VHH binders against q9y6x5. Designs and how they scored, part 6

Target 1, 379 residues: q9y6x5
Amino acid sequence: LPPKLLLVSFDGFRADYLKNYEFPHLQNFIKEGVLVEHVKNVFITKTFPNHYSIVTGLYEESHGIVANSMYDAVTKKHFSDSNDKDPFWWNEAVPIWVTNQLQENRSSAAAMWPGTDVPIHDTISSYFMNYNSSVSFEERLNNITMWLNNSNPPVTFATLYWEEPDASGHKYGPEDKENMSRVLKKIDDLIGDLVQRLKMLGLWENLNVIITSDHGMTQCSQDRLINLDSCIDHSYYTLIDLSPVAAILPKINRTEVYNKLKNCSPHMNVYLKEDIPNRFYYQHNDRIQPIILVADEGWTIVLNESSQKLGDHGYDNSLPSMHPFLAAHGPAFHKGYKHSTINIVDIYPMMCHILGLKPHPNNGTFGHTKCLLVDQWCI

## First folded at step 1 (VHH)

Design a4 (framework vhh_7uia_1)
Fold by ESMFold2-Fast, scan of step 1:
Structure a4 (fold): chain B 379 residues (1-379), chain A 122 residues (1-122)
Amino acid sequence: as target 1 above (379 residues)
Amino acid sequence: QLQLVETGGGLVKPGGSLRLSCVVSGFTFSRYWMAWVRQAPGKELEWVSSINSGGSSTYYEDSVKGRFTISTDNAKNTLYLQMSSLKPEDTAVYYCATGEYKDSYGLTFDYWGQGTQVTVSS
């Protein structure tokens, strides 16, 4: 029987939550599996970019989903709605479900993972749900497990996405222990439901399961605002993305816009596109704007107004607060093994190895994940 | 300061109608889109509907399509949710939310109101 993999994402699950809250179900999962304590995500540390990096193994400049809101200077297209189904935005890379379906006539299944309800290179996930945030975790799980057991050709790769704890992290902030404790307990209970459902259906012992996330969360405040309107007149630029990484398209000379912004706030770095730090791997794409502004951790860029967000992400990917974790269980994985860190782009070649797929060229390094796998030499 | 104030919630009979209003103040820039998000007792936040600032695009959760209508009155800086054919399942606190960009498929917004209670009696 071909190897099978279920990839699960809980949006905005900061790695440090594992140390500050109790997760009995997740800890039982880890006890008989592996834990990577920190996953270094890609810049910018946002939902769509990092979810696409997980399934392509590429930096954002290479896969083309460079933000949750984008403008393409060549085609004049705008992406600012999560329900925009234009394949144009996703076609700069080949995600793993497309590769899975095109090699050896296998099927893929998807419950809400970003991009899975869009035909990419004329290929859409064999089984999928159109994105709808109102669909319960239980319904997503029921569909995924049904497709894993009842498909021809067989479903060998499945994805499941859940919006929490990101939504609550934004509303309450990660330092609100009372509210975050309640939210994270609910997530742990969902993990318990997932494991129980897989056991009841006879899937648990033969299915590889990865539980991960796209980014973390940091505390924000009304005391940490950067008012962009105090530095530059609105008429001088088009705003493509605002906070915490602002994407600026100048309507006048780029140097003039840059000069108005460069000394605006001590809590924001202003970069011409060619001066963006190489370590971000965020430069070589037409959807990256001529000027970007990068706020310091916990600072929010605003337009002559306040922000009610108590938590946010998108910040520098070197910040531990921006890092998710990765836990995995199944026949491909060691039992009771802890690893300190991997890069989020390393997940893709690891998943290709588990599924027996030939990966597309990517930015991941298979060697970084070898210690997690039973069929590989560790060190 | 950007503020959202919801009104129009209340008790209604099954099959009835309510119109929720959200008065938005402090907007200087029209990049924002607006949404209604609800939370029933003991359940997760559920996105209901969204509209862009230009009013050219509207989106609805499947269970409310054909029953709810989202709209804006730009002169009054107000977001509306016209609810018809209400069901007991629609009982929830309804939040007005706005943001420039969605981070988690429409549940994450920059600004939230306090919420208004809608109770559909059975």
Scores: ipSAE 0.012, ipTM 0.465, lowest interface PAE 9.0, mean pLDDT 88

Design a40 (framework vhh_7uia_1)
Fold by ESMFold2-Fast, scan of step 1:
Structure a40 (fold): chain B 379 residues (1-379), chain A 123 residues (1-123)
Amino acid sequence: as target 1 above (379 residues)
Amino acid sequence: QLQLVETGGGLVKPGGSLRLSCVVSGFTFSRYWMAWVRQAPGKELEWVSSINSGGSSTYYEDSVKGRFTISTDNAKNTLYLQMSSLKPEDTAVYYCAAGTEYDYLSGKTYDYWGQGTQVTVSS
């Protein structure tokens, strides 16, 4: 009777990869399920912010994970890998696994999803794996399927995170068809393994499965660099984050720092915090710095002229190259339905509906996902 | 001027040990993930290990786990790779890399690279 949901993320899976490469296993998944061709993510288009937006339904300024590297001006704390498990950074929102455990008194399970190895509001996922990039997809899948079949109270919400194709997208760039073809074929094979494992264990017919991603990838080049050191001496500011969104904390007058930066490159927009475009929903949080620099698509901000990044993300969330997709299969979802676009914050209220949970206040709109669901009228 | 300079490479026998060093100048570790990346003859770049500036979080490629140890000395702006139980398969040019991209350790992308140091494991 209780509905079950497995949420799977393949980091950095750009939506248009689906049109430019073959995915036989993913295509078979979609034939009996649904596909959302584009998911408009939140700004900035980075891993930690967007993974937390998926499970909270909130913009970054509201959930507090505003970048992969952060500084909190009120508490003077720095966010780094050494303190990524400090609940302070994660406590500005309530992720779905916490709601699932507290509201319905059911279990949650997690294989590496960002935040699941952190006690948030004194609640940690019932079953979890501490983050370790060396753990194989197969081991993560084995643990998730074991927990889905052998838990009391039952696991009703499970997450599975995988680092590819993001790692290879950065290394090779999305335009490297030979290397990306190889990487994406491996991803498709992992999707095939996932479906086969769920069928073999008798989970497939009663489990809702969402396959999605946090962002896309765009091609970078040594010909598209913005050297910040040519604009301003590093003694005038503290750098909180570099590229493609630079977070600047001035050591001198803010206006002086702004004036040195504002006309430095035609390929970078420079914003005082209060002037950040409203459409970004990236202003109302103490972890957003006094000056933000936003590079144009494919441009890299550097402190010297050298950069080895061939692919990157973090750019304007209106760019199609930054958009992931969403595919889903299971008793809650229609079969063979394609939908054009949803916002990444819409995933959370949809998942709450599937699990029978009351969502916490959020920025998503349930109406945007109605056409995906069998129990809803799609006007 | 930002510079990464690797030292400590050389010829060692199988089962031997080497310690690689990377001296960083022109910036401090406070905003950077540091990494070792290698390239074997005729093969692509392979990520080996990463460390945050605080030294509390370390990550390793499966083939080197338990044999290699990454560490930093922030006062000296130096990154180290202690290599033990070396195998012929570890023969490669080893590059020191630095990046501000954290990306939940998925991208391991690096903005700055050294010139590399050759490690050869042979009898």
Scores: ipSAE 0.000, ipTM 0.214, lowest interface PAE 16.8, mean pLDDT 88

Design a41 (framework vhh_7uia_1)
Fold by OpenDDE, second read of step 2:
Structure a41 (fold): chain B 379 residues (1-379), chain A 122 residues (1-122)
Amino acid sequence: as target 1 above (379 residues)
Amino acid sequence: QLQLVETGGGLVKPGGSLRLSCVVSGFTFSRYWMAWVRQAPGKELEWVSSINSGGSSTYYEDSVKGRFTISTDNAKNTLYLQMSSLKPEDTAVYYCARVDYSGEYFTTFDYWGQGTQVTVSS
């Protein structure tokens, strides 16, 4: 039988939550598998970009999902969380569920993972749920596990997505120990439910499961705001994306716009597109706007308005607060092993290996994950 | 209850050979990273060798490369260290250990045996 893999994402699960809060179910999961303590995600550290990086192994400039909000100057199309169904945005890469789906005697399943309800390269997983935030984790879990258990051809790759603790992180801020403790306990309980469900169905021993996240969360404050209106008139630019990485489309001369913004705040770096630091791998895509503003950690870019967020993400991907974790369990993985760090793009070639898929060209390094796998030589 | 029990230590002359065994109980052996660590009198703990689950990867301290061989028998839940060309500087208590964390700068272990004494002397 072909190997099976379930990829689970809890949005906005900051890596150091594992150190600061109790996770009895997740710790049991880890104890029986492997842990990568820190996963260096891709810049910008947002939901859509990073989730697509996980399943493509590509930096944002390469897979084309460069933000949660995008604008294409040629087609005049807009991308957002409420407008993400056009394959145009996704077709610059081939996600792993498509690759898997196209194999003989295999199928893919998806529960709410970004991009999974869109036909990409004219292919959609055999089983999927249209994104709906109102659908419970239980229902998502029930569907995904049913498909893993009863499908023909068999589901060999599945994704499961949940919006917490990201939503709560935004609402309460990651430093609110009282509220976040409650939220994270609930997440741990959901992990317990996942494990129990898999055991009940007889899937636990043979299914490879990866639990990860796309990004962390940093504490924000009303005292740390960058008001662009104090620096430049709205008529001089179009805002494509706002905070903490603003994408600026100038309506006047780019240099003039840049000059008005470059000294707007000591807590914000302003880059012309060609001057974006190479380490971000965030330059070589037409969907990246001519000017990018990057707020310092914990600072919020605003337009004459108050931010209601007490936590946010999207900042420099070198910041520990932006880093998620990865835990895994199953026949492909060691047991009782912890690793320090990998890059988020490294997950893709690992998953391809587990599934016996030929990976598309990607930015991941399979060597970084060999120590997690029982069948590999760890150098 | 987890147990790691080392055997096979003893007194040997320089150039001699010993085979250490570590029998594991209380957990599934086959999926864990295992290691041998030694401590000489008055010295710090020293990592000697590691093996991943399944035996596909083996690692050795530079001073023992070519002389020591780490291996496993999953059916017997036993870790082995075949030592050859032993030297006086190999004298130490040898511990069997389960690997917990492998980082860039250090490795940690979560369970240890009682150790077995290896003495190399003329």
Scores: ipSAE 0.011, ipTM 0.273, lowest interface PAE 9.8, mean pLDDT 93
Fold by ESMFold2-Fast, scan of step 1:
Structure a41 (fold): chain B 379 residues (1-379), chain A 122 residues (1-122)
Amino acid sequence: as target 1 above (379 residues)
Amino acid sequence: QLQLVETGGGLVKPGGSLRLSCVVSGFTFSRYWMAWVRQAPGKELEWVSSINSGGSSTYYEDSVKGRFTISTDNAKNTLYLQMSSLKPEDTAVYYCARVDYSGEYFTTFDYWGQGTQVTVSS
């Protein structure tokens, strides 16, 4: 029987929430499985880029989803997470569901994971739901479990995406303990529902389940704003993405725009594309703009206005506040094992190993995750 | 058929409250940024508020911040604007708009509602 894997993402689940709030259902999951306390995500620490890195094992410069809002200088196309389903944006990499369907002639299933409702290299997930945030977690779970039990060829890889706690993290900020406690308790209850549903359907003992996230969240404030209008006139550039990483496309000489921006604020770094720090792995793609501004943690870039965001992400991926966690349970995983840190790109080769797939070339290192797995020997 | 239909406008006293609704059809509402834009008598269009496709980010014009709240009910394909502490200066036709492109610097709208009149007077 081929191994099966369900990959679940709770958007914006900051790793240290596990230490500051009670998660009885998640703790029971971890007790009989594994926990990675911190997952070092890719830069920029945004939803679309990191979800695509999880399923490709690639840095953003390599898979091409470099932001939630993008401009491609070669084709002159614009991308927005709001309405763009053009395969062009997703075709620079091969996500695991495509490899699963083509390499092993198996089925994949998807409930709302970014990219799964888009044909990529002329291949769309065998079973999928068109993105709709109104669809309940229960309906997503019902479809995934139905497809896991009732498909031919068998569904061996399934994904499930949920928008919380990211939506509430933005609205209330991660330091609003009253509202975040309520939201995180609901998520823990959903994890309980997930486990009970899998047990009821006879899937629990033979299914590998990964629960992870794409990024964390940090507190923002009206006292921490960077006003671009104070340093440069709007006529000099086109803004492709604003905050906390601004993507600047100059309308005039690039050097002149850079010189106007480089002293704009002590709370952001201004980079020419070729000067972006190597540690970000955020340089070698036509969708990365000629000038990038990177705000310091908790600072918001604005255009002569206030911001309603009380929490945000997108910041430097070295920041612990930007890190999610990874928990896993199933026949492939040890029981009661805790690991400190992996890179988010390491998840892909681990998943390929569990499914018996040959990974496409990727930036992950299988050795970083092998201690989680029962069929591997650790140091 | 793509349509945006606003309701909830009316006459209200200063300090009062109104809730505007915009029912959308013909597209997947939850995938688009939505906005409220108003036009006061004899003035240009003024952006009031925007909400992103996931509802996690809301933006407001400074003069309405703390008084107005934008929200969505995706199950009903409805965008709301809850207006409180209304002032005579808030008198305008309020339009629901679908965002075509928003790189945060410029925002373009591809579809607009017909507008709903809000009048704040003693």
Scores: ipSAE 0.000, ipTM 0.126, lowest interface PAE 20.0, mean pLDDT 88

Design a42 (framework vhh_7uia_1)
Fold by ESMFold2-Fast, scan of step 1:
Structure a42 (fold): chain B 379 residues (1-379), chain A 122 residues (1-122)
Amino acid sequence: as target 1 above (379 residues)
Amino acid sequence: QLQLVETGGGLVKPGGSLRLSCVVSGFTFSRYWMAWVRQAPGKELEWVSSINSGGSSTYYEDSVKGRFTISTDNAKNTLYLQMSSLKPEDTAVYYCAKQDYIGSSEYGFDPWGQGTQVTVSS
């Protein structure tokens, strides 16, 4: 009987929220499972890049989803939203649902996880929902549990994605305790719904469940703006992505654009592509632009206008505010174990191990997650 | 002033029906999961049923499934438990409670009222 795994993401769930708010359902899940307190995500700390890193085990420069807005210099193609169905953007890696279907003659199921409504290497998730933010968590959960219970060949890997608390984190900012408390209590209710649904269907005891996120959130302010129009005229460059990591495609000499930008603000770093810090693993891809601007935590890059965002992410991945957590429960996992930190790319080889799949070459280290697993020795 | 007031209990014969009501005052209960829990003589609190915030999802202890129905009236801040096909083993004090965790007493149920006695006997 093949093992089963459900991977759940609550977008923008900052690890620090677990210490500052009450989560009775999530804390009960953790008590009978495992908790990784911080997951060090990949740079840039954005939704599409990190969700694809979770399911491929690769840095963004390797899997090719390098931002939420991209330009490919070789093919001249543009990518700008979650509904982009062109496989070109996703084909630089093989996500776990594709591996699951091709290696073992098993089915995969997906409710809204980024990339699951796109054929990748001519393979699409066996069961999936086209991305639509208006679809309720309940409908996503109903479909996932139906597919986990009633599929032939059996669904062994399933994903479930929810847009909160990211949307509210942007709107209210993480320091708005009143509004964030309301939002996070609703998420805890959804976790309670998830657990109770799985128990009632007889799935709970034999299903491995991972609850995680792609990034955190930091507080922004109208007092912390970097006006790019004060640095450089728009005729000198094409803007591919703006904030907090600006992707600049020069229309003139690259060095001239760099010189106009490099001393414009004390609150951003300006990098020529080859000078991007090695620790970011954000250099070796045609979709990474010739000049990258990286704003300091809490600073927003704007074009001669205000920003309505009170919270944002995309910042340096060494910042604890950018880190999500990982909680897991099921037959593969210890009970009541807490671990300090793993890298987000480590999730993929761990999931492959649980499912009995041969991982594609990846940037994760299986040794980092061994202590979470009952069938491994923590040495 | 957060208070839960349970009513509707009484003495019934086996096979009978009762409807319990819980009036919530001092807050809007539709923001919280609500539960019915019971305590039989000489036993611990036992979870009976839960309803999520907004009233869209309901959950039941196996022994009462198909016999009991939990519901809410959000405009009246009132939680109900419709009980049918009552059995002697359903004899207990019934409490409504704000629920911190579904289907488990691990994070506790905080009964705020004195409860309402249900006795099923001939």
Scores: ipSAE 0.000, ipTM 0.117, lowest interface PAE 21.0, mean pLDDT 87

Design a43 (framework vhh_7uia_1)
Fold by ESMFold2-Fast, scan of step 1:
Structure a43 (fold): chain B 379 residues (1-379), chain A 122 residues (1-122)
Amino acid sequence: as target 1 above (379 residues)
Amino acid sequence: QLQLVETGGGLVKPGGSLRLSCVVSGFTFSRYWMAWVRQAPGKELEWVSSINSGGSSTYYEDSVKGRFTISTDNAKNTLYLQMSSLKPEDTAVYYCATYEGDSLYKPGFDYWGQGTQVTVSS
């Protein structure tokens, strides 16, 4: 009987929500499984980049999804997170569902995980749903559980993505205790639904389940805006991405654009591409623009307009507010074990180990996650 | 208020057929995913079949594929399970079950029927 893994993401689930709110269903899951208290994600701390890093084990400069909005200077193609299905953007890496199908006589299933409705290296999950935010968690869960139970070749790797608490984090901000309490209780109830469904279908005892997220959330304010229009005129550059990391493509000399930007606000850092800090691992890709602006935590870059976002992410990946958590349960995992920190790129080689797959070259370190696993000895 | 009432169970010989019906009352049927689950004496619940609210997607447990057919009549708020080529191992209490998204009060299946007994015996 081959090992099986279900990878679940609740978008924008900040790690410290676990300490500030009650999660009875998630706590029961953790009590008989493992908890990594926070996961250090990749820069930039955005949805598409981090979801692809989870399933490839690569930094953004290596897998090519460097933002939710991108421009490729070589091909002159533009990417948006809104319905872009061009495989070109995703083909710089091989995600785990592709490897799962190509190395073994096994199937993969996907409910809305970023990239799973795009053929990558001419391969798409055996069972998948085209992205549609209006599809309920219940419909996604029902499809995934039916595919896990009723597929030949067997589904051994499955993914499930849910947009909350990110959407509400943006709308209300993470400091809105009343609204966030309601949203997070709903998520805990969905986790309860997930566990109950797996138990009722006889899947729970033999299935490895990982619950994680791509990033956290920080509080924003109309009192913390950086008006880019006060720094530089639109005629000098093309804007590829805006906030909190602005991607600037100069229409004139790069040094002239840099000089207009470099002292405009005390609340953002301005980098020429070659000067981007090494710790970000965000430099060696044609989709990273010649000038990058990085706003300080809680500051929003705008174009002579107010921002309606009360929460945002994309900031420096060293910030605890940007970190998600990871919880896991199943035959591969210890029971009642807590671990402090792993890197988000470490999830991929761990998942490959659980599934018996040979990982593609990656930036993760298996040693960082081995203490979570029953078949490994930790230091 | 929302209720699921199963009918159509009974004693049948191996190779026989039965049609189970589940009438949903209290809310609009089309809001829910619908499922048939069964429990044989002394065993755990086993999922049998599911259908989405639009009736466009149907799924079956491998042991019943080709023998059982799930369907809905949304105008009558009724879920059906047509069972053919019945085997002794199909003997169980069959439950109609459903769920709606974003339940804050009932994690898992939101609503359960009372069950109907199917016995396959000579």
Scores: ipSAE 0.000, ipTM 0.130, lowest interface PAE 19.5, mean pLDDT 86

Design a44 (framework vhh_7uia_1)
Fold by ESMFold2-Fast, scan of step 1:
Structure a44 (fold): chain B 379 residues (1-379), chain A 121 residues (1-121)
Amino acid sequence: as target 1 above (379 residues)
Amino acid sequence: QLQLVETGGGLVKPGGSLRLSCVVSGRTFSTYAMAWVRQAPGKELEWVSSISRSGGSTYYEDSVKGRFTISTDNAKNTLYLQMSSLKPEDTAVYYCAADYTEWLSGSYDYWGQGTQVTVSS
């Protein structure tokens, strides 16, 4: 039987939630598998960019999904994070489900993972669901497990995406112990349901399962707002993305716009594109705008209005609050092993190894994940 | 189809003045954000000035501030650039540019043919 892998994402699952809340089902999963305590994601720490980095092993400047809202000045196309199914946005990289279908006589299945309902390089997941947030976790799981058991050619790579705890993290903030404990308890129960379903179907012992996330969450406040309208008149620029990383497209001389923004707030860094810190790997793509504003952790950029969100992400990827975790179980993984940290781009070459695929050139380092795997030396 | 026609260029001595005009036809002028962009011989395109759709906001490159004034006459579908205290370094082909989809601008969608301004002797 060819090796099989199910990749599960719980959006916005901050790594230190694992230490601050009880997860009996996830703990049982980890006891028989591996845990990476922190995953250093890519900048910007947003949903679409990081989900695409997980499945391509590339920094955002290389795979082209550089934000949840993008503008391409050459083609004059605009991308929004919902219902935008134009392959143009996704074609700068080859995600693992495409490689899985093209290199081997195998199928891929997807329940809502970003990009899986879009043909990329003329290839779409063999089985997929069009994105719809109202579809239950149970329905997504039922479809994935049906496809894993009843497909020819066999489904060897499957993805499952769930919007929580991100939605609640935005609404309540990560410091709301009462509401977050309820949400995280429900997620733990969903993990229990997942494991039980795989056991009942005879999949559990022969399936590799990765549970991870794209980013964390930090507390925001009405006391931590940056009013962009106090810095610059909106007629000077086109706003491509707002908070906490603003993407500014000048309508006038770039230097004039930069000078009006440069010292507007002590809680925001203003970068000309070529001055964006190299450590972000966020510079070399036409979809990255000429001026980028980066708010300090917990600060929200607004347009002469109050933000009602109590949590957000998108901040500097060096911040622990932005880091998710990775847990995995299956024949490829050791049992009871804990690892401190990996980079989110390292997940892709590890998954390619598990599936026997030749990875496309990528920014991940296989050596960072070898200690998780039973067929590798960890010295 | 939108057409932009520039006039008013010519030869002028240092310290002189010129008024460039750009007549917009093919669509209602008030739907556009407008700009003047110049190109000196052997140099790259340099943005000079912009005016908002309503004409209420104006912007200038630092080297022309206080010397150039951009304005519109929406009833005449005409964009103007009043240039004063002209210097030899202002010698360039001046292009009228328009973006009818201002909210999606990153480059101007429409350009005129250009009008030559020479500041010499």
Scores: ipSAE 0.000, ipTM 0.091, lowest interface PAE 19.6, mean pLDDT 87

